# Ledger of designs, part 9: VH-VL binders against Isomaltosyltransferase (ctsY)

Target 1, 124 residues: Isomaltosyltransferase (ctsY), of Sporosarcina globispora (Bacillus globisporus) (q8rqv0r968to1091)
Amino acid sequence: VEYEAEFGVQSGVSTNTNHAGYTGTGFVDGFETLGDNVAFDVSVKAAGTYTMKVRYSSGAGNGSRAIYVNNTKVTDLALPQTTSWDTWGTATFSVSLSTGLNTVKVSYDGTSSLGINFDNIAIV
Below, E stands for the ipSAE of ESMFold2; O stands for the ipSAE of ESMFold2 at other seeds; V2 stands for 0.75 times the mean of E and O plus 0.25 times the DockQ between their complexes.

## First folded at step 4 (VH-VL)

Design a07 (from f05 with heavy chain G102S D103R, light chain A51D; framework fv_firastotug)
Fold by ESMFold2-Fast, scan of step 4:
Structure a07 (fold): chain C 124 residues (1-124), chain A 120 residues (1-120), chain B 108 residues (1-108)
Amino acid sequence: as target 1 above (124 residues)
Amino acid sequence: EVQLVESGGGLVQPGGSLRLSCAASGFSISSGYYWSWIRQAPGKGLEWLARIYHSGRTYYSTSLKSRLTISRDNSKNTLYLQLNSLRAEDTAVYYCARVEYSRYGWFDPWGQGTLVTVSS
Amino acid sequence: DIQLTQSPSSLSASVGDRVTITCRASQSVSSTYLAWYQQKPGKAPKLLIYDASSRATGIPSRFSGSGSGTDFTLTISSLQPEDFATYYCQQYHSSPYTFGQGTKVEIK
């Protein structure tokens, strides 16, 4: 299941359309103050390990974002440079989710680097 | 490499308005960077004025935000600063600078600056 | 707004001296989001240090930065003739960006 970043709960970020190749109606950027984030309500029927995919572009260098699940930081996810801001990559990692509603948050915090454009997450 | 060239300074009258330009070369201002204006009165310290992202999102100095507008024209690769209701205390060298992208925080490179003198 | 206070406001030093400039923030600056600049008369400021302790490209090793939270220091281990200038700290922990008032390093 895909969750578009522009439909997530946005804090301190903004939705934009000025680069090609995004899914849905846009992408999110403007991660510029510590704590800026996009949060998603992710519902699963069974607790367990899922694959989380983050679709992004990073035309200026290697970036990273902190991933939180239910208010607990689970990783600093590396977002390696893409060819351009119009070229989208996917970063993948394993995540543990609880039965029912989980809050998944992609955040710019004190360990994060670089501005990136954030398109969506997918839970598989 | 990267160059920033300010223009639009000179002598202006109190109560008037000012529009400064910053022409960028060697890179695109639409490439995901932030851009700032910083000023310095003669013999005084540095004062940050405004920041703009390539998306158009803006941030302003608390004391000056009612008198400042930062904008850009991506097709001309140029940044602008408009300052209204000019007073003698606005006399300063005005710098355009790129905000380093990885932390959105430090300024590098800087333009050479353009002097604005507010006097009757 | 975070206010930055530099100490001293000015100092006189000789070539070869160790120079220390302090920057104190009115609120904690997390993740060491503090930069230092050098400015010579008639010139734009030049980045020296970012993220409190990282030297910018091309900056000599005699310049070093340290500190965290509310107390930050710029050190010049052996002052050279070209180092007589005004130095500014700047925080980017929160908007608006703010600068210290500057420290003028003058020849003794």
Scores: ipSAE 0.006, ipTM 0.571, lowest interface PAE 10.5, mean pLDDT 84

Design a08 (from f05 with heavy chain Y101W; framework fv_firastotug)
Fold by ESMFold2-Fast, scan of step 4:
Structure a08 (fold): chain C 124 residues (1-124), chain A 120 residues (1-120), chain B 108 residues (1-108)
Amino acid sequence: as target 1 above (124 residues)
Amino acid sequence: EVQLVESGGGLVQPGGSLRLSCAASGFSISSGYYWSWIRQAPGKGLEWLARIYHSGRTYYSTSLKSRLTISRDNSKNTLYLQLNSLRAEDTAVYYCARVEWGDYGWFDPWGQGTLVTVSS
Amino acid sequence: DIQLTQSPSSLSASVGDRVTITCRASQSVSSTYLAWYQQKPGKAPKLLIYAASSRATGIPSRFSGSGSGTDFTLTISSLQPEDFATYYCQQYHSSPYTFGQGTKVEIK
């Protein structure tokens, strides 16, 4: 299931359309103050390990974002440089989710993650 | 055809304030980029002052935060910089510039600059 | 704040020379969060290189950038008359944006 970043709960970030190749109606950028984030309500029928995929572009350099699940940080996800801001990549990692509603948050924690455009997450 | 043009410079008095304008043409300042003010004292290097994002969020140089206000008027496609409590060391060419290719990066295009001289 | 120091502060060169300018950061800049600008007297700076090594649109191939971490280099492989200018590095790894002090390339 895909969750568009522009439909998530945004804190300190903004929706933009100034680069091609996004899904949905746009993407999210503006991550530059500690705690800036996009949060998603993710519901699963069974507790377990899922694959989370983050679709992003990073034309300016290598980045990272912190991933929180139910208010607990689970990883700093590397987001390697893409060929251009119009070229989208996918970063993948394993995440543990509880039965029912989970809050998944993609957040800026002040490492080298400054210049990332965030398109969506997918839970598989 | 994409241009930024600064205005509002000139000779100003110590202790006063200045308000600079940056008129954009050939593109919209609401188009999802950062816009910054950068200054350069005569014979010296570049100093970043402030930026505003298309959402309206503002960021300032820590040393100048209490004296600076960056703003915009989307209907006039114009950026502004207000600087208060002027001092001789504020004498500089003031540039406006767009951050290209994302929400934080390099500056392109730049305006032509406007000279502010603070009298001694 | 990340401080950028350029060396040399000035150099004299002739048309056809290979010119190298270095930029050192006070702390590690992610390998690609660095830009270079050219400024001619009385003019605004012009972007040359972004992401440490990518040439901006319309910039001649004689300009190249390299480096990572704390050490970055701008090279002009065969200096042309229009290249006499001051050059600045800039980091965008963290806020605030910071610039090097500049390197002036003068006619010998």
Scores: ipSAE 0.075, ipTM 0.677, lowest interface PAE 5.9, mean pLDDT 84

Design a10 (framework fv_firastotug)
Fold by ESMFold2-Fast, scan of step 4:
Formats: C-alpha cells, sequence, structure tokens
Structure a10 (fold): chain C 124 residues (1-124), chain A 121 residues (1-121), chain B 108 residues (1-108)
C-alpha cells in the first residue's frame, strides 16, 4: 500500500511540485527545523514484519531521515544521493507493525542530514 | 523551454525610481521556487539583491534593503524589482534568476538575459 | 557576511591545459552550499557546479569541483576554446548570498 507524502499529516514541512517525476499530486519538502515531519496512519490486518519503501530525491548529496513507529524511533534511514532533484530513488528497510492502526512518521531529527524531497511511502 | 526575460531598463535620472519586470515562460512562478534579482556593474562582479519565496517571504541585501522592494504577480507570471533613490552606482545589468531550493538557500538556474540600467543625468 | 576570495584574479592558458581556480571563504562553508558559474562577455552567468562538486545538467565532464571548509576548487581538466570566460564562486550557506570577485581565463 502506497501513502503519498502530500496526504500525510504535515508538521513544519510543505507540499511542492517544482521538480518532475513525483507520484500523486506533489511531494513534500521544507525539512529545515528539528522535529519537522510527515505522519501516516497505517492499518494492517496482522502484526508482523513489513517492508517499508521510501521514495525520495536528493540532488545535493547523501541524506537521511529518522523513522518512527507509534512514537518509537525505528531507524535512521539513509537516503543516498540521486542523479538530480528530478531523479527519484527508493530506500527500503524492514519494519515491525502492530495489528490495526500504526502511526508511521518520517522526521528531520538531530541525527538527520541534508535536504531531501519526500514523495511517498509504501508498506508491503 | 523555461525562460526569464527582464525589461524596464534604460536611462534613469539620479534620485528617481525604477521598476524592473521579469516575465517567466515555460513554468509558473507560483510553483514553489525562490526567485532572485542579481546585478552586475559594467566590468565588475555579481551582487545579490533580493529573493522572494512562493509563500511571499522576502529577503534583501542589507546594504540596499531600505531602497528595494521585490514582488510578484502570479496572474501575469511576472516578478518585479522596485529600486528607489537611484544613484550613479546603481548603473548595472540587472538579472532575475530562479533559485533552486536547498533549505532556505540555493543556487541560481536559470538566469534571464539581463536588462541594462544606466543612472545618469 | 561571508566573503569569497578567488585566486588567481586572472590567468592565461592554452587549449588543452589543465586550469585550476580556487575560492577561499572568510569562514567555514559546508560543501553543500557552494556553487560555481561561468560567464562569457555580454551573456548571463551559467551554472556549472552546485554543492561544491555536483555538475549541473549539460555541463561537460571536464569541469569538476571539490573542497570543504574554507577552501574550494574548480578544475577544467582540458581547456577548450569555448571555456575562455570569467568564473565565479558563490556561497549559499548564509544570507546574504555572496559571490567571489571572479577569475578571468584568457587565451595565451
Amino acid sequence: as target 1 above (124 residues)
Amino acid sequence: EVQLVESGGGLVQPGGSLRLSCAASGFSISSGYYWSWIRQAPGKGLEWLARIYHSGRTYYSTSLKSRLTISRDNSKNTLYLQLNSLRAEDTAVYYCARVEYYGDYGWFDPWGQGTLVTVSS
Amino acid sequence: DIQLTQSPSSLSASVGDRVTITCRASQSVSSTYLAWYQQKPGKAPKLLIYAASSRATGIPSRFSGSGSGTDFTLTISSLQPEDFATYYCQQYHSSPYTFGQGTKVEIK
């Protein structure tokens, strides 16, 4: 299941369309202040391990974002440089989800680096 | 395909005001970029003047902020720079440029062709 | 304000030469916040390099950028006839944006 960043709950970030290649109606940028984030309500039928995919672009260098599940930090996800801001990459990792509703948050923390454009997440 | 064209230059008298226009084509100025004005005196280097974000936030060179106003008209897809109390040292080619965003700052791409302003009596 | 000083202010070179231009900042600039531009007489500047080392779209591989902290370098590995121009560095680490004074690359 795919969740567009522009339809998530945004805190301190904004929706933009000034780079080509995004899915949906846009992407999210403006991760500039510690704590800026996009949160998603993710519902699963069974507790277990899922693959989370983050679609992003990072034209200026290697970035990273902190991933939280139900207010607990799961990882600092590396977001390697893409060829340009109009070239989108996908970073993947394994995530543990509880049955029913989970809150998944992509956040700019004190451990996060470099500006990135955030397109969507997918839970598989 | 994306292009910026400046206009409004020419000969202006000291103490007067100028209003420069920058017409954008091939893209919308409301689409989330910062936009800047940069000038270059004949035979000299580049001097940044002002930038505006799509939200309406404006930033100015500290040495000129009392004399500058940057603005936009989204319906005309045009950027403007107003400079008051003109002096001979304001003689320069004035460029508008799109700012590729990176945090609150960026590099300039594309640039317009420039418009020459000569301040002389 | 961050001041950028380029060296040399001018140089003479021949086609095929390796050209190196340096840009020194008055205070530390993260490499992600430095760009280089090329300007030919009567023309607007053209972006060459951003984030110290990333080539802009359509820029030939003979142009490369490097550096960190206060010292940055633009290198042209094999100068071509169309490369005779003035080159500027720019920092976007802090406001106001500032440019170096320029380096003129002239035909020998």
Scores: ipSAE 0.006, ipTM 0.531, lowest interface PAE 9.8, mean pLDDT 83

Design a11 (framework fv_firastotug)
Fold by ESMFold2-Fast, scan of step 4:
Structure a11 (fold): chain C 124 residues (1-124), chain A 121 residues (1-121), chain B 108 residues (1-108)
Amino acid sequence: as target 1 above (124 residues)
Amino acid sequence: EVQLVESGGGLVQPGGSLRLSCAASGFSISSGYYWSWIRQAPGKGLEWLARIYHSGRTYYSTSLKSRLTISRDNSKNTLYLQLNSLRAEDTAVYYCARVEYGYDYGWFDPWGQGTLVTVSS
Amino acid sequence: DIQLTQSPSSLSASVGDRVTITCRASQSVSSTYLAWYQQKPGKAPKLLIYAASSRATGIPSRFSGSGSGTDFTLTISSLQPEDFATYYCQQYHSSPYTFGQGTKVEIK
């Protein structure tokens, strides 16, 4: 299931369309102040381990973002440089989710590098 | 064919205020780009002043924040910078520039030709 | 704020010379968060290099950028008459944007 970043709960970030290749109606950028984030409500029928995919572009260098699940930090996810800002990559990791509603947050923390465009997450 | 043209410079008295304009042509300011103002004192280097997102969010240089206002008028395709309480140290060429994106920050391209502001009695 | 210091502040060179300009950051910059600009008297700056090493559209191959961390370099492999100008580095790793003080490349 895919969750578009532009339809998440946005704090300190903004939606943009000035690069090609995004899904949905745009992508999210503007991660500039510590704590800027996009949060998603993710519902699953069974507790367990899921694969989370983050679709992004990073045309000028290697990026990273902190991932939180239910207000607990899970990882600092590496977002390696893509060929251009119009070239989108996918970063993948395993995540544990509780039955029912989970909050998944992609955040610009003190451990995050600047500079990515964020398109969507997918839970598989 | 994208072009930025600054205007509104000239001689201003200390303690006064100025409003600079940056007219864009060949593209729409309301289309998903970011814009900045940068200045350069005579014989000196470049100093970033303010940035406005396509969404309307604004960011300012900490040292000048209390004296600066960046704004835009999408219907006129024009960016503005207002600077209050002018000092001799504000004498500079003022440039507007589009932030070529990717990053939350980025590099500047294109630049306007600049407009000279002289603060003197 | 990240301060950028360029070396040298000025240099004299002849057409055909290899010119190297260094930009040192006061704290580490991610390896690609640096740009270089050329400015001629009375003109706005012109983008040369972005992402530390990528040439902007239309920029001749004699211009190259390199570096990471705190030390970055702009190289002009064979100076041409139109290259006499002032060169600036700029970081976009963190707010606010900051520029180096400039390096003036003058004819001998």
Scores: ipSAE 0.012, ipTM 0.606, lowest interface PAE 8.7, mean pLDDT 83

Design a12 (from f05 with heavy chain V99D E100R D103S, light chain A51D; framework fv_firastotug)
Fold by ESMFold2-Fast, scan of step 4:
Structure a12 (fold): chain C 124 residues (1-124), chain A 120 residues (1-120), chain B 108 residues (1-108)
Amino acid sequence: as target 1 above (124 residues)
Amino acid sequence: EVQLVESGGGLVQPGGSLRLSCAASGFSISSGYYWSWIRQAPGKGLEWLARIYHSGRTYYSTSLKSRLTISRDNSKNTLYLQLNSLRAEDTAVYYCARDRYGSYGWFDPWGQGTLVTVSS
Amino acid sequence: DIQLTQSPSSLSASVGDRVTITCRASQSVSSTYLAWYQQKPGKAPKLLIYDASSRATGIPSRFSGSGSGTDFTLTISSLQPEDFATYYCQQYHSSPYTFGQGTKVEIK
């Protein structure tokens, strides 16, 4: 299941369309202040380990974002550079989710680096 | 690596406007770094003025926001700063500097600065 | 806005001295979001330290930074003749960017 960043709950970030190759109706950028984030409501029928995929572009360097699940930080996810802002990559990691509603947040916090353009997450 | 060269300084009358240029070489200003203008009054410390992002989004010092415009021309690889309604207190050396990529950060490199004197 | 206060505002030192400059923030600066610059008369500032303790490329090992939260220090071990300058701290934890008032290191 894919969750488009532009349909998440946005704090301090904005939706844009000025680079090609995004899914849905746009992507999110403007991660520039500590605490800037996009949050998603993710529902699963069974507690367990899922694969989370983050689709992004990073045109000038290696970035990272903090991932929170139910208000607990689970990782600083590396977002290696893509060849241009119009080239989208995917970063993957394992995440534990509770039965029912989970909140998943992709955040620019004090350990995060670089601006990136954020397209979507997928839970598999 | 990036080199920055400011121009457009000099003597300006109170109430006038200034438009400073910052020519970048060795790197494209459209590549995803943020870019800032910083000034320093004679014998005083450093004051951040404005920042522009690869997306075109701009940020300004609250005290100067109404008088200040930061812009860029990607085809000329040049940043600009316009300051209107000049006052004697705007007398300073004006620097452009490369900000951090994609986030709040430190400045490296800096241009050499251009002196603006606001006097009748 | 985060205000940065440097101590001392000026100091006199001799070549070979250990020099310590302190930068105190009015609010906590998260994740070491603090940089130090050196400025000589008539020249642009030069980056020395970023992320509180990381030395910029080409900066001599006698320069070191430390600290977290509200208290940060720049140390110059064995001061050299080229180190007489004004030093500034800068925070990038929040907008607007702010600088300390500067510390002038003068020849004794």
Scores: ipSAE 0.005, ipTM 0.567, lowest interface PAE 12.4, mean pLDDT 84

Design a14 (from f05 with heavy chain G105R; framework fv_firastotug; at its last look DockQ between E and O 0.61; V2 from the best seeds 0.00; counts 0 for: pae O 8.5 > 2)
Fold by ESMFold2-Fast, scan of step 4:
Structure a14 (fold): chain C 124 residues (1-124), chain A 120 residues (1-120), chain B 108 residues (1-108)
Amino acid sequence: as target 1 above (124 residues)
Amino acid sequence: EVQLVESGGGLVQPGGSLRLSCAASGFSISSGYYWSWIRQAPGKGLEWLARIYHSGRTYYSTSLKSRLTISRDNSKNTLYLQLNSLRAEDTAVYYCARVEYGDYRWFDPWGQGTLVTVSS
Amino acid sequence: DIQLTQSPSSLSASVGDRVTITCRASQSVSSTYLAWYQQKPGKAPKLLIYAASSRATGIPSRFSGSGSGTDFTLTISSLQPEDFATYYCQQYHSSPYTFGQGTKVEIK
């Protein structure tokens, strides 16, 4: 299931459309201040380990974002440079989710680096 | 040659407002470059004021956000800064500076600066 | 806000000397988000180093930067007459962007 970044709960970020190749109605950029984030409500039928995919572009270098699940930091996800700002990549990691509603947050934390364009997350 | 030239400084009354201009030459502000304003009080250090993104999104220093407006006019290749409710402590040389595209946030080049003196 | 403190606030040096200026952050700053500027009296600042260690175009090799976390350093390996100036560090990890208070390098 895909969750568009522009439909998440945004804090301190911007929705943009000035690069091609995004899904939905746009993408999120503007991670400028520590604590800036996009939060999603993710529901699963069974507790377990899922694959989380983050779709992004990073034309300026190798970036990273902090991932929080249910208010606990899970990882600092590496977002390697893509060919250009119009070229989208995916970063994947394994995440544990509880049955029912989970909150998933993609955050610009103290250990995060570089601006990236954030398109969506997918839970598989 | 890439140049930034500030204008609009001078003597201003406390409680008034100022509107500064920064004219760019040798490059187009619509080419994806981003702009910042930085100021420096006499004999003091540098203070970042505001930045405008290519998307039009603006960012301001926390203490000055309510008094600052940054804007641009692509047809005139010019950046603007408006500062309201002027105080003596707003006396400074005001610089505009180009910031690199996207995540690059260092300042190069800088304008020559324009002096604003807030005094009655 | 992230505060940057430079040390020393001023120093006196002779041509040919090795000069070291330190910038300490109140909280951790990724090395990708630290820059150094040079400012001469009556002039605008000039970019020297970005991303903690990368020299800007046209900057002489005697200028070098290093550091990570909360501690960053600018080194001038052999001071030249044109290097007498004030030097500022800047973090761009988080808005508001902040500068150190400056280090004045004066003729001994």
Scores: ipSAE 0.205, ipTM 0.719, lowest interface PAE 4.6, mean pLDDT 85
Fold by ESMFold2 at other seeds, look of step 5:
Structure a14 (fold): chain C 124 residues (1-124), chain A 120 residues (1-120), chain B 108 residues (1-108)
Amino acid sequence: as target 1 above (124 residues)
Amino acid sequence: EVQLVESGGGLVQPGGSLRLSCAASGFSISSGYYWSWIRQAPGKGLEWLARIYHSGRTYYSTSLKSRLTISRDNSKNTLYLQLNSLRAEDTAVYYCARVEYGDYRWFDPWGQGTLVTVSS
Amino acid sequence: DIQLTQSPSSLSASVGDRVTITCRASQSVSSTYLAWYQQKPGKAPKLLIYAASSRATGIPSRFSGSGSGTDFTLTISSLQPEDFATYYCQQYHSSPYTFGQGTKVEIK
């Protein structure tokens, strides 16, 4: 299941369309100030371990973003440099989710680096 | 050719106000850019003042935020900086500059600057 | 906030000299987000170096940048008369974006 960043709850960030190759109607940029984030309500049928995929662009270098689940930090997810700002990469990691709704947040916090363009997440 | 042109500077008395303009040409201020105002007092270094995002969200330097307002008019491709309660230490050249999110986070291009002089 | 401190604050050198200016950050800065500007009297600042070491378009090869972490340098390998200017480092790693206090270079 795919959750478009531009339809998440945005704090301190913005939807943009100035680079090609995004899914949906746009992507999210503007990660600059501590606490800037996009939050999603992710629903799963059963508690367990799921694979989370983050689709992003990081044209200036190797970036990172903090991932929170239900307000608990899970990881600092590496976002390796993409060939350009018009090319998109996918970063993948495992998350534990509870039955029903979970709040998943892609955040710029004190351990995060670089500007990145954030397209979507997928839970599989 | 991409250009930024500041205007609206001049001589003002202490306590006065001015609105500075930054006209953009050769590109649109509504497409994914961030915009900053930076000033430089005579013989001094550069001081960042304020930023506006393409979304319209604004940020200000903490020392000046009560006296500054940054804004934009997308239909005129123009940025504004309102300066209030001017003091002698506000005498400076005021620049606008572009920052593209994600690709290039340095200030490029800069405008030519507009001088604000506050009489003593 | 990330504070940048340049040294020296001023220097005087002869045409042909090698000049080195340092920029020290109060916190680690990704080299991707460190820039250098040249400003001549009465003119706007001009971008020289971005990403710590990449020359901007039209900048002569005598200008080079290096460094990482908290220590960065700008080098002019063979000073020319037109290089009389003040030089500023700037970080754009995190808000607020801040500048060094400047280094004035005088040609003898």
Scores: ipSAE 0.012, ipTM 0.594, lowest interface PAE 8.5, mean pLDDT 85
Fold by ESMFold2, look of step 5:
Structure a14 (fold): chain C 124 residues (1-124), chain A 120 residues (1-120), chain B 108 residues (1-108)
Amino acid sequence: as target 1 above (124 residues)
Amino acid sequence: EVQLVESGGGLVQPGGSLRLSCAASGFSISSGYYWSWIRQAPGKGLEWLARIYHSGRTYYSTSLKSRLTISRDNSKNTLYLQLNSLRAEDTAVYYCARVEYGDYRWFDPWGQGTLVTVSS
Amino acid sequence: DIQLTQSPSSLSASVGDRVTITCRASQSVSSTYLAWYQQKPGKAPKLLIYAASSRATGIPSRFSGSGSGTDFTLTISSLQPEDFATYYCQQYHSSPYTFGQGTKVEIK
C-alpha cells in the first residue's frame, strides 16, 4: 500500500511540483525546522514486521530522516544521494507495526540532515 | 528570463515605517522556490533578512524579526518587505533574490537593489 | 548560526596571477550548500559558483571552487582586469543564510 506524501498530514513542509518524476500530484519539500514532518495513518490487520519503502530525491548529498511510529522514533533512515533532484531513489527498512491504526511520520529532527524531496511511502 | 526590480526606497525618518516592493517578471513567484531579502550597508558586507517560501511560510533574521514583515501578492507577482521602527543602522541597499534550484540552494538572480537612507 | 570567515579580507594581484580565497565555516556545511558571489562596485552580487564547485551559467572557466566540511576555496587561475571586485562565500545549509565578510581583490 502506497501513501503519497502530498496527501499525508503535513507539518512545516509543503507540496511542490518543480522536479519531474514524482508519483501522484506532487512531492513534499521544505524540511528545515526541527519537527517538520509528514504523517500517515497506516492500518494493518496483524501486528508484525513490515517493509517500509521511502521514495525520495537527495540531490545535495547523503541525507537522512527520522522515522516515527506512534510517536516513538524507530530509526534514522539513510537517504543516499541521488544523481540529481530529478532522480528518485528508494530507501527500505523494516518497521514494527501494531494491529490496527499506526501513525507513521517521516520527520526532520535533531539527527536529520539535508533537504530532500519526499514522494511517497509504501508499506509491504 | 527572471528579473527582479526593487522599489520603495528613499529618505525616511527614524522611527518611521517603509514598505519595499520586489516586482518579478519572466517567472511566477508562486511556482515553487524561496524568495529572500538581503541588505548591504554602505561599504559593508551582505546581511540576510528574511525569506518567504512558495507556500507562504516565512523565516526571519533573529535580530530583526520584531521590525520586519515579508509578504507577497501572487496576483501582482510582487514580494514585499515591511520595515518598522527605522533606525540609522537600517541605512542600506535592500535586494530581493530568488533561491535557485529549490530548497537549500543559492541566490540567483538578484534585483538591482533600492537604497533606504534613515536620517534626521 | 553558521559563521563564515573569509581569508584574506583584501589582496592586490597582477593580471595573470592565480588568486585563492578561502572560506571557513564555524561548523560543517554540505558542499552542495556553499556558493560564491562576485560583486562589483554599484552592482548587485552575481553568482559565480554553486554547490562548492559548479560554475554558474556564463562564468568563465578561470573561476573554480573546491572544498568540503568547514574549508572551502575559490580560485581564479589567471586574474583578468574585469575580476576587480569583492567576493563573498555564502551558505544555505541552515537558516539563517549567512555570508562571509567579503574579500576585496584589487588589480594594479
Scores: ipSAE 0.019, ipTM 0.603, lowest interface PAE 8.1, mean pLDDT 85
ESMFold2 (binder alone), look of step 5: mean pLDDT 87; pTM 0.881

